# VH-VL binders against q9umr5, part 396

Target 1, 268 residues: q9umr5
Amino acid sequence: SYKPVIVVHGLFDSSYSFRHLLEYINETHPGTVVTVLDLFDGRESLRPLWEQVQGFREAVVPIMAKAPQGVHLICYSQGGLVCRALLSVMDDHNVDSFISLSSPQMGQYGDTDYLKWLFPTSMRSNLYRICYSPWGQEFSICNYWHDPHHDDLYLNASSFLALINGERDHPNATVWRKNFLRVGHLVLIGGPDDGVITPWQSSFFGFYDANETVLEMEEQLVYLRDSFGLKTLLARGAIVRCPMAGISHTAWHSNRTLYETCIEPWLS
Below, E stands for the ipSAE of ESMFold2; O stands for the ipSAE of OpenDDE; V2 stands for 0.75 times the mean of E and O plus 0.25 times the DockQ between their complexes.

## First folded at step 18 (VH-VL)

Design pn36 (framework fv_nofazinlimab)
Fold by ESMFold2-Fast, scan of step 18:
Structure pn36 (fold): chain C 268 residues (1-268), chain A 122 residues (1-122), chain B 112 residues (1-112)
Amino acid sequence: as target 1 above (268 residues)
Amino acid sequence: QVQLVQSGAEVKKPGSSVKVSCKASGYTFTDYAISWVRQAPGQGLEYLGYIIPIFGTARYNEKFKGRVTITADKSTSTAYMELSSLRSEDTAVYYCARGSYDSTGYEPFDYWGQGTMVTVSS
Amino acid sequence: DVVMTQSPLSLPVTLGQPASISCRSSQSLVYSDGNTYLYWFQQRPGQSPRRLIYKVSNRDSGVPDRFSGSGSGTDFTLKISRVEAEDVGVYYCMQGTKWPFTFGQGTKLEIK
C-alpha cells in the first residue's frame, strides 16, 4: 500500500488545479489516498502565511495520525513555503517526501507575466516600501518578498520567510531545525521557463545578490551556517534537485513528463 | 495635489447595505494603500480594514468579518467600502485615508477623505 | 487586540500654556524591525482627522514644532508647548504594530 499524499495549493489557487496530478497518481500508484486541502482558496491565499500554516496544520494532523507509516506532501508555489513552516513547527510530523513544485524558497523579487496579468502596474523596485511594514506583512506575498537591494529591511521586517530560513534569530530556531530534519526527502522542482518565480533558482534555494547575480544554494549563508538543516540534509543524500525547462508556472501540476521524472519516483 | 473625495451622506434601514466611495486624485492610485476608519457620533475612531490596490484584496478587522467588503477600481481611481446587514450601531461617519512613503518607510493616514455620514434608522 | 488607553479624556487648558496627553498600550509597540508604530492624530470640530506625529516622535510636514511626541515600549506622550486657539479638538493615539490596528479613546482639548 502507498503512503497517503497531501496536496497544498498556491497563490490564487484551489483544489481544481490538481485534477491532472490526481489522474497521474492514480495511474502509477493505484489506491493512493490523496487529500487536496481546500483551505485559503482564491483571494484567501493572500492571508498572512502564519495564519495559513495554522489552518493547514489543523487539517494535516488527523491525516498524519491515521498514517503511522508516513505521508508525502506535494506543495505548489506559495504552498511550498506553507509546507516548509509545517515541517518546522510540527514536533511529530511523519512526512517522508516533501515535494516542492516551483516554490520561492529564498523569496521572490520580480515582475512576471503572471503578476502583470493580475496587477498591470509594475512595482518591483518600490514594493519593499509597503511590504516591509506591519501593513504589508498582513499579506502572504509580502511575507516572502525578498528585495536584494534592501536586504536589511527584508531581514528585519519579514515576519515569515526570514524566520523560517533562519536568516533572523527566533527562540524556536533549534526546535524548528530538529523538526525539519526529520523529513525523509526534500524534492525541489523548478525551471527557467516558469515565468512567475523570480529568480527561478529560488525554487532550489538560490537567490540574487545585491547586483542581481544569482548565487546557488551552496553559496548562501543559510546553507553555509546550516541554519535550518539544508547542509545536513544534502550530506545525508536527502535533497533531490529536479530542474526542467519548457514548463510555465501553471503547468507544474499538469505535465506528465514532469510527473514521471520528478514526482513519481518519490511516492512510495 | 492629493485629494480623496467621498460620496454623500446615506440614510439606511436596518438589515440593508451601504456602499461608500472614495475617489483619489493627484497621485498614482495603485502605489498606496487605502484605509477605512469609522467614528460613531461623539465617539472615537475604529479601524475597519484596508486595501493595497495592486494586490486586489483587502484585510478586514475580524469584528466586521462577513459584513465589510473593501474594493478598488484602478480605471476610476476609486476605493469602495460596503457594509451589509446594517445595525443601529453602524451609525457613524466613515473615512477613507491613504498612506505615504518617506525615509522611514510606509506611514498610514497622510491624507483623509472628508467623511461620509451613514445613519441607520427606522 | 492591543488596547490603547489615553489620559486625560478631557483637557481644559489656558491659552498660551503647555498641554500634555498620555497614551499607554497593553503590549509593547516595538516591531521586529526596531521601529515603534505609534501615531498621533488631531481632529478639529467638524473636520477629518489629521496626522501630526508618526513613529512616536516624527512631525509631519506642516505641523508646528510646538507639537512633540515621545515615549517607548508601552508609554507615550504628546506635548504642545504653547496651546493656540486652533489647537482645540480631539487628539487620538494609534498603534500600527499589530493587526487589528487600534486607536485610543481620544482626548478633548478645550480652551478655558
Scores: ipSAE 0.792, ipTM 0.906, lowest interface PAE 1.0, mean pLDDT 91

Design pn37 (framework fv_nofazinlimab)
Fold by ESMFold2-Fast, scan of step 18:
Structure pn37 (fold): chain C 268 residues (1-268), chain A 122 residues (1-122), chain B 112 residues (1-112)
Amino acid sequence: as target 1 above (268 residues)
Amino acid sequence: QVQLVQSGAEVKKPGSSVKVSCKASGGTFSDFAISWVRQAPGQGLEYLGYIIPIFGTARYNEKFKGRVTITADKSTSTAYMELSSLRSEDTAVYYCARGSYDSTGYEPFDYWGQGTMVTVSS
Amino acid sequence: DVVMTQSPLSLPVTLGQPASISCRSSQSLVYSDGNTYLYWFQQRPGQSPRRLIYKVSNRDSGVPDRFSGSGSGTDFTLKISRVEAEDVGVYYCMQGTKWPFTFGQGTKLEIK
């Protein structure tokens, strides 16, 4: 039978967003047990990411324990960062495919449709002022805000992303790396028409340098140092890159062609 | 210059709710945090929570167990603190305060409101 | 929660003499960025608090130079070199390193 699938939503999201994804899985892999986690929905998605990781951890433990053949994770947007941390903090996870749907894996630096709607001025250059403080770090958005013009502030003040990426030292780094490397496949999905994730290559571990030139994963210090296992996973053949043009941020979980091309092949 | 102006004193019955406003003027930016602090008569300062208006959601001190709600209206530069299920122990002066930025980062409490006395009497 | 403990709680001082207030935290207040988020506030009778010192030792604009802050890790001091009549009030330390942010219990400074 098919391995169970656990779905983790994104910012301002809930389980309802995945109704089309559930339909696609049911059509191609009938009988799959799919659990969409209804934790930190809506505005609760702004809670600190470490708090979210703890809550999701408690929810996934019994699911993983009852699936000795393994499970798959599908993690959307901000949820991809939650899943990154889950795989690092859990010394007993049995995740086969970790499918990251347009998640800002190296961080976010850009005016998004959501931020422009809420406050229609350029937010990009000014968020560092509040985000890189204890006050800002109590909100999930600030946990992965990565201003390339204030990289020193990001490295020193980020309580989440800089730590899980191994960009700043942490006592648990060696254990986190060992745990993350237990994953069978890291499936990275994203594309240039997303409109929210900035730069979109963050979904593939690429990111801006100080001049806002995108450097791809293989040129990142986190990759070159193998800080949490990306270089090891790539050498093992465990990283899958599946870029697709023409898909907006809220459509990744509801596009049939995307599902058939990038997700379906990894749901054993 | 920067000024925070709070709504006037209130007398409330136990079990009711109160909503205190804090209007910012004179160069307050929506990316600043607005904090709420209270002080019971003859007692010290207690942190209730704060909001970053851009994010639209606040952080609350667990002590208030779902009784406090902090909101912001960016169009009027006004923050609100609502406290429900009022008890006599909630009698206090309630303050709003904002922060500032310098080269080293964000610092809270550079400007305070004048305070709003909330009295809970049976 | 980080507990902030002030001493003394009552501080009678002769006009023109120095005053010193201690603040101790139950945990180190050094944040990952190397900054120490320790603040000192003054509350004069009937007034809102005002911030005197931010990040241990930085005086706010308009705060007289007779006020100074010092300390590191878990042990901090606010010093007034020459107490003036206008300094009467309650002084609070606060930590902003770890949520929830917490205040000391306050030190009441009075002229004897």
Scores: ipSAE 0.810, ipTM 0.909, lowest interface PAE 0.8, mean pLDDT 90

Design pn38 (framework fv_nofazinlimab)
Fold by ESMFold2-Fast, scan of step 18:
Structure pn38 (fold): chain C 268 residues (1-268), chain A 122 residues (1-122), chain B 112 residues (1-112)
Amino acid sequence: as target 1 above (268 residues)
Amino acid sequence: QVQLVQSGAEVKKPGSSVKVSCKASGGTFSDHAISWVRQAPGQGLEYLGYIIPIFGTARYNEKFKGRVTITADKSTSTAYMELSSLRSEDTAVYYCARGSYDSTGYEPFDYWGQGTMVTVSS
Amino acid sequence: DVVMTQSPLSLPVTLGQPASISCRSSQSLVYSDGNTYLYWFQQRPGQSPRRLIYKVSNRDSGVPDRFSGSGSGTDFTLKISRVEAEDVGVYYCMQGTKWPFTFGQGTKLEIK
């Protein structure tokens, strides 16, 4: 039988957003037990990411315990960062495929039409002031705000992303790396027409340098230093990259072609 | 220059709710943390919570057991603090406060409102 | 929660003499960025609090140089080199390093 699938939603989202994804899974893998976690919905998605990680951890433990053959994670947008941390903090996870669906894995720096009221154009260059403070770090958005013009502030003040990416030292880094490396497959999905995740290559561990030139994963210090295991996973053949054009941010979980191409092959 | 002006004193019955306003002028509104702090007569300062208007939601001190709601109206540069299920021990002066940005980053609490006395009595 | 403890709670001082207020935190206030988010406030009778010191030792504009802050980790001090009549009021320390942000109990400075 098919391994259970656990779904983690994104910013300002809920379990309802995944109804099409559930239909696709049922069509191609009938009998799969799919659990869409109904935690930190809507405005609660702005809670600090470490608080969300704790809550989602408590929810996934019994699901993983009942599935000794393993489970798959499908984690959308901000949810992909929650899942990154889950795989690092859990000493006993049994995740086979971790499917990261347009998640800002190296962070976010940009304004969007879809979330323009949160990221107005005039604020992009100034959000670093509030975000890189204890005040800002109590909001999930600031936990992965990565201003390439203030990289030193990001590295020193980020309470979440800089730590899980191994960009700043943490006492648990070695254990987090060991735990993360137990994942079977890291499936990275994203594309240039997303319109929200900026740069879109953040979904593939690429990011801006100080001149806003995108450097891909293999040029990142976190990869070169193998800080949490990306280089080891790539050498193992465990990283899958599935970019797709023509998909907007809210459509990743409801596009059939995307599902068939990037998700379906990794559900066993 | 930044100025915070709060609504006037309120006298409320136990079990009711109160909503205090804090209108900001000068500088930008949406990107600053606007904090709410209270002080019971003759007592110290107690942190209720804060909002960063651009994010559209607030962070609350758990001590208030879901009774406090902080909101902001960006079009009028006004923050609100609503406290429900009022008890006599909620009698206090309620302050709004805001920080500023300088070369060191965000520094909270350099601007305070004048305070709003909320009296809860039968 | 981080507990902030001030000492003394009542501080009678003769005009022109120095005054010192201690503030201790139950946990280190050093944030990951190397900054210590400790603040000192003055509240004169009938007035809103006024920030005197930010990040341990930085004095706000308009605050007399008689006021100075010092300390590190968990132990902090506010000093007034020569107390003047207008210094009467309650002084509070506050930490902004860990949510929820917390104040000390306050120290009432009075002229004897």
Scores: ipSAE 0.811, ipTM 0.911, lowest interface PAE 0.9, mean pLDDT 91

Design pn39 (framework fv_nofazinlimab)
Fold by ESMFold2-Fast, scan of step 18:
Structure pn39 (fold): chain C 268 residues (1-268), chain A 122 residues (1-122), chain B 112 residues (1-112)
Amino acid sequence: as target 1 above (268 residues)
Amino acid sequence: QVQLVQSGAEVKKPGSSVKVSCKASGGTFSDSAISWVRQAPGQGLEYLGYIIPIFGTARYNEKFKGRVTITADKSTSTAYMELSSLRSEDTAVYYCARGSYDSTGYEPFDYWGQGTMVTVSS
Amino acid sequence: DVVMTQSPLSLPVTLGQPASISCRSSQSLVYSDGNTYLYWFQQRPGQSPRRLIYKVSNRDSGVPDRFSGSGSGTDFTLKISRVEAEDVGVYYCMQGTKWPFTFGQGTKLEIK
């Protein structure tokens, strides 16, 4: 029998978005128990990420308890950040594969065509002023807004991403690192044609420097300091990188070739 | 320079809904937080929630969960606060307020509307 | 929720004398960025509140020099060095460090 799969959706999303993913899993791994969590759907996805982490934590506890062999997580877009925090705050998670499906793991800095309905005027250069305040930090988008031109403000004001990435100290950092390192596999998926996640390499722990030049994971202080275990996981052979061109942001969970190449191999 | 003008007083029956408007003029509207605060007669200030118009959604005080809705219309620079299932204890002056930006970031409550009295009576 | 406690609740003062209002929070108001999101508001009878002080000690433009804010962590003070007749009203502290943002219960300043 296959390990259960828990699916966590992204920004302005719901369980309905994963109907194709569920079909693929059923075809290749028949009998898999797949739970798509119906929490923080639609506009509720804008609630603070720590609030979302608490709600998803309560939902995953009984699923994990029923599966002593372990579970897999498939976490899409913003949901990948929720799953990052779940793996850190849960002292007892039994996650085998954590599949991060085009998630801004180092943050987001960009106004894309997909997001222009939220930001009709480009706010890329100015969003830092509201995001890096207690008012802005009550919205999930600001929790992972990472302006490379105001990195000092991001480091000091981010209530979520800077903390889970170990970019700012936290009393729980050692425990969070220990918990995260229990994951069997960290499967990173993303690509240059996503059109939403900016820079797209954020899905692979790469990010902009102050000149907007992308530095890859191995050049990041987070990796070099092994702040939450990336260097340890890579040395253990537990990080899988699966980039794919030609896939737009809303298509990651509905592309068969991507599923067969990047997801299917990790659903034991 | 920034001015907030609210809609006029309302008298409502218990169980009904009220929708108060707050029209902003001067300054930027879309990227400023618009807060709603109320004050019952002879009582202190209570924070209901706020909206950042560019996100198209609001953050609500959980005490009012399911009853308060804050929206914004960027084309008219107008924010709205709707409170449903009205009770006598909802009788209060409702204020909108907006922040401003200093050199380092956002500062709330720089400008206030004149207030809207909402009376809930049977 | 962060509880904000003001004292005194009623403050009768003689015209021209100094006045002091205390505000205490149930937990530290220092945000991770090193700023303390504590605000002081004045509400004159029949008027909307007006912000006097932002981030503990910064006085808004147009606010007379006789008003000053001080404090750190959980203990904050608003001082009026020389009370004028126009200062009559209710003064509120507010914390903006942790949602939901909360106000003190108010201090009513009256001329004796």
Scores: ipSAE 0.785, ipTM 0.904, lowest interface PAE 1.0, mean pLDDT 91

Design pn4 (framework fv_nofazinlimab; at its last look DockQ between E and O 0.79; V2 from the best seeds 0.86)
Fold by ESMFold2, look of step 20:
Structure pn4 (fold): chain C 268 residues (1-268), chain A 122 residues (1-122), chain B 112 residues (1-112)
Amino acid sequence: as target 1 above (268 residues)
Amino acid sequence: QVQLVQSGAEVKKPGSSVKVSCKASGGTFSMYAISWVRQAPGQGLEYLGYIIPIFGTARYNEKFKGRVTITADKSTSTAYMELSSLRSEDTAVYYCARGSYDSTGYEPFDYWGQGTMVTVSS
Amino acid sequence: DVVMTQSPLSLPVTLGQPASISCRSSQSLVYSDGNTYLYWFQQRPGQSPRRLIYKVSNRDSGVPDRFSGSGSGTDFTLKISRVEAEDVGVYYCMQGTKWPFTFGQGTKLEIK
């Protein structure tokens, strides 16, 4: 018998996008109970991430209660940030594998494909002006917008990412770290041909310095300070990095080779 | 120089819908919050919601129970507010407003439309 | 929702005398970035509102220096050092810290 799998979708997305992933799991792990959460679809995915975390938390509680041996999370794109926050705020979660499928874990600093039709030219240098305000923080993109050239604004105005990364002091930081560290494995998936996540290394907790040079996870302050447990997890052998080239952002959950290589081994 | 020009007054029956337009003149609105606020006769201001047009979606005050829809059209620099299932208490002047940026960031409500009177009467 | 309470609701003032309008919020308006998103608006008879003060104490361009804003936390004040005839209208405070953003009830300033 296999542990139940919970699937969380991303920005401008819906539960339908995971139909192929469901087929792969059924073929390789028959009898696995898979729940694709049907919340915050389409434009509703732009709601504040804390609202999404609350809604997904309510949906996962009964699933986890029915599976005392544990569950797995597969969380795509923006959904990987929702899932990481879930692991922090739930003192009673029983997640074994957290599979982060091309998620902007250290933030986003670039024009996404979803916004290019509105702005054919780059807007990334200006978005901080609205994002780092209470008006902007009511939208999910701004909750994980990470402008490396305006670090003070990010650190002080981010209502989500700076908090779950432990980059800004808050009363829950110690409890959230403790909760996150109860996860069995953190499986990081992404690749250079994604086309949306910017930098794509954000899926592996890499990100830009002030010169837009990508620093790897082990070079990030959040890792070095172990602010939410990355250094501890790596020392335990609990972090799995599974990069794959040649996959666009919308194709991660429908690529059989990716599933077999990066996901299947972790669905115990 | 930015001007917000709204559509003209409307008289509507209960249960119907109204759609008010707000056209930006002399500037763009794509990276600003475009807000909708109403004022019933002799009463104060009430915030309905706002859109940041580059995101293509809006935030709504939940007290309107899903009756408000706020949209924007990039090609015409025009924002819209639609209020459905109209009631007599929806009789009000409806304003659009746009923020501005200063040296420290975003500030709301710098520019206001002229207002659109919507009267709901049997 | 954050409740904004203004006092007085009606403010008759003799021309040339000072006026003071109070605004109290049901919770702190200090945002995580250290800013206090408290705004003051003036609505003259028959006109759209006009922003006077942003972030507690900053006057907008073209607002006379007889207008000043002050306060912190939950208690805020708009002062007019010497009321002029053009100041007749309704004054609103607004908070922009927590959605839904909310207005006070308004204070109607009249010349006696």
Scores: ipSAE 0.826, ipTM 0.917, lowest interface PAE 0.9, mean pLDDT 91
Fold by OpenDDE, second read of step 19:
Structure pn4 (fold): chain C 268 residues (1-268), chain A 122 residues (1-122), chain B 112 residues (1-112)
Amino acid sequence: as target 1 above (268 residues)
Amino acid sequence: QVQLVQSGAEVKKPGSSVKVSCKASGGTFSMYAISWVRQAPGQGLEYLGYIIPIFGTARYNEKFKGRVTITADKSTSTAYMELSSLRSEDTAVYYCARGSYDSTGYEPFDYWGQGTMVTVSS
Amino acid sequence: DVVMTQSPLSLPVTLGQPASISCRSSQSLVYSDGNTYLYWFQQRPGQSPRRLIYKVSNRDSGVPDRFSGSGSGTDFTLKISRVEAEDVGVYYCMQGTKWPFTFGQGTKLEIK
């Protein structure tokens, strides 16, 4: 039998968005028990990410307990960060494949059309003002806002991303790294036509330097220092990178070709 | 010259709801935290919650167990605080306050409204 | 929740004399960025609160230099070097480090 699949949604999202994914899984892997976690839907997805991590943890623990052979995680957009944190804080998770579906794993610094409706007029350059404060850090979007022009503020004020990345020292860094390394495979999915994740390479742990030049994962300090285990995972062949062009952000979970190419192979 | 102008005094019966408005003028950004604080007669200040309008949602003090709803209309630069299932102990002056930016970063509560008295009585 | 404890709750002062208000937090108010988000507010009779001090010791514009804030960690103090008649009112400390943000009980300053 196939291992259970747990799905975690993204910002302003709900379980309804994954109806096509469920169909694909059912067709190609009949009998798979798929659970789309209906927590923190809609505007509730703006709650602090650590709060979300706790809620999702409570939901996945029973599922994992009933699946001694392991489970697969499919985590979309913001959900990918939630899942990474989840795997970092859980010392007893049994995740075989962690599929990060177009997630801003290295943070977000975008001013796209998608964000413009949320953030009017040149807010990308100014969002650090509110986000890197106690008031801003109570919202999920600020928890992974990564301003390359204010790296000091990011490192010091980010209450989520900087911590799970091990970019700021904290007493749990070693343990979180150990826990995260329990994952069988890290499947990173994203693409240049996403239109939301900015830069899109963030889905592959790439990100801007101070000049807004995109550096790849292997150039990042988190990788070089192996602060949360990326270098170790790569060395043992546990990282899979699956880039795909021609897919918009809201279509990653509803594209059959993407599913067959990047997701299905890891649903064993 | 930022000003916060709140709606007028309210008299409500127990179990009803009240919605107080706070109109802001003079702002350049929508990235301000608008906080709501209340003060019962002769008592101290209590933090209800706050909204950052660009995010479209608020952070609430869980003490109120979902009775408080804070919203913002960016088109009119107006924040709202609605309190449902009113009780006598909800009788208080309700204040809105807004933050500002300086060279050191974001600081809340730089500007205050004039307050709105809400009286809950049978 | 972080509990803010002010002392004294009542502060009678002679005009021209100094005044001191203490504020203690139940836990450290140092944020991850190294700042301490401790605020002082003044509320004169019949008026809205007014921010006097932000981040422990920064005085707001228009606030007389007679007012000063100090402290660190869990212990903070607001001082008035020479109390004037216009200083009558209630003073509140507030922490903005950990949600939910909380106020002290208030200290009522009166002229003897």
Scores: ipSAE 0.930, ipTM 0.967, lowest interface PAE 0.5, mean pLDDT 95
Fold by ESMFold2-Fast, scan of step 18:
Structure pn4 (fold): chain C 268 residues (1-268), chain A 122 residues (1-122), chain B 112 residues (1-112)
Amino acid sequence: as target 1 above (268 residues)
Amino acid sequence: QVQLVQSGAEVKKPGSSVKVSCKASGGTFSMYAISWVRQAPGQGLEYLGYIIPIFGTARYNEKFKGRVTITADKSTSTAYMELSSLRSEDTAVYYCARGSYDSTGYEPFDYWGQGTMVTVSS
Amino acid sequence: DVVMTQSPLSLPVTLGQPASISCRSSQSLVYSDGNTYLYWFQQRPGQSPRRLIYKVSNRDSGVPDRFSGSGSGTDFTLKISRVEAEDVGVYYCMQGTKWPFTFGQGTKLEIK
C-alpha cells in the first residue's frame, strides 16, 4: 500500500485549502492515508517558527510511528520551512519524499500579496528594522525575512532560517545535518508566476546577492559548504527540481497538471 | 514628533471586560511594535504583550491565559488592549508604549502613553 | 522567564551625593547579534515611565550626563553622579533579549 502523506500548510492558511490536493491523491493513489495538520491556522501561522516546529513535531510523531515503511511530507509555502526544521531536529524521522510547494528556502525579500493587503505602501526596504530585533523575531515572517542589503543583520539576528540553513553556526548543526540527510527525496517546486515568493528561485535555494541578482543553489555558500547536506543530496540524486510557469501562489495545491508532473511521481 | 494618547479611566465590576485605546499621532504607525505594560498601585511594571500592526496579530505574555487581546486599526493609528474576566488583582494603570529606530536598529519604549487607570471593584 | 533582580529596593540619598543601582539577570542578555538588550527607566511620581538608557550604556537625548549605565552579561549598574531633587522616583531595569520581556522590581530613590 501507499505510504501515508502528511500535509503542512502555509502563512494565513488552514487545512481547508487542500481539498483539491486530497482529491488528486485519492484518484491516483487510492487508499493513501492523508493527514492535513490543523495546527497554527490563520493568524496563528505568525507564531515563531521554532514554536510551530515543536507543535508539528508532536503531531507527526505518532503518524510516523504507525508507518514503519515511511511517510511523505507535502509542505506548502512557509510550511516548507517548518518541514525543513522537522527533518533536522527529529533523529528518528522516516520521511521518504519531502515535497516543498513554493517555499522560501533561502528566505523572502519582497512584498507578499498577503502583506500588501495589510498596509497601503511597500514595506520591503524597511522591514529589516523591526525584523532583525528580538521583537520582530517573535513573528514567523521575520524568521525568514532575508534582506540582501542588510545580510549581516540577517546572519546575526535571524533566530530560525540562518540557523537551519547553516549560515550561522549552531551547536546542533552536525546532528541536524545527519538527520536531514535521512530524507529519501527533496522535491522542490516553484515558478516565476507565483507572485508571493520573492525571489521565486528561493523555492530552489537560489537568492539575491547585494545587487539583487539571483544566484542559484550551486553558487550559495550553504550549498558549497554542504552546511545541512544539499551538496550531498544532489550528488546522491535525491534532489528533484520541478519548476512550472503559469501558477500563482494559492494554486500550487489545486493545479492538476502540477500535481501529475511534480507531486504524483513521488507518492510511492 | 510622536505622541500616544490613551482613553480615560474606567471602573469595572469583577467578571466584566475592559478595552483601553492608544492613539498614535505624528510619525509612522504600521511598522513599530506597540507594547502594553501595566502597574498595580504601589507595584512594579508587568509586560502584557505587543503588536506590530502590519502583521495584524499580537504576541502575549502567557501569564494572562488568553484573557488579553491586543489589536490595531491602521486607518486610525490606534492600538487597543482588551482584558476580560476581570479580577480585583487586575486593578492597575495600563500603559501603551512605542519604540523608535536609530540608524539600523529598533529601540523599544521611546514613547509612552499617559496611562489609563482601570479599577476593578464590587 | 528571565528574572531581573534589582538592589537596593529602597535608596535614600542626600542631595548632591552619588547613587548607584544594581540589576542582575538570571541568564546572559547578549543577543545573537552581539547586542545586549538592557534598558533603564525612570518613573517620577504620578508620571509615565521614561527611558533613560538603552542597550546598557547609551543615554537617551535630553537625559543629563550625570546618568550613566554600565555592565555586561548578567550584571548591570545605573549611576547618578550627583543626585538632584528632580531625580526622586522609581528606577526600573528591563531585558529585551528573550520573550517574555521582563522588568526588575524597581528601586525607589528618595531624598533623606
Scores: ipSAE 0.826, ipTM 0.919, lowest interface PAE 0.8, mean pLDDT 91
ESMFold2 (binder alone), look of step 20: mean pLDDT 91; pTM 0.935
OpenDDE, look of step 20: ipSAE 0.930; ipTM 0.967

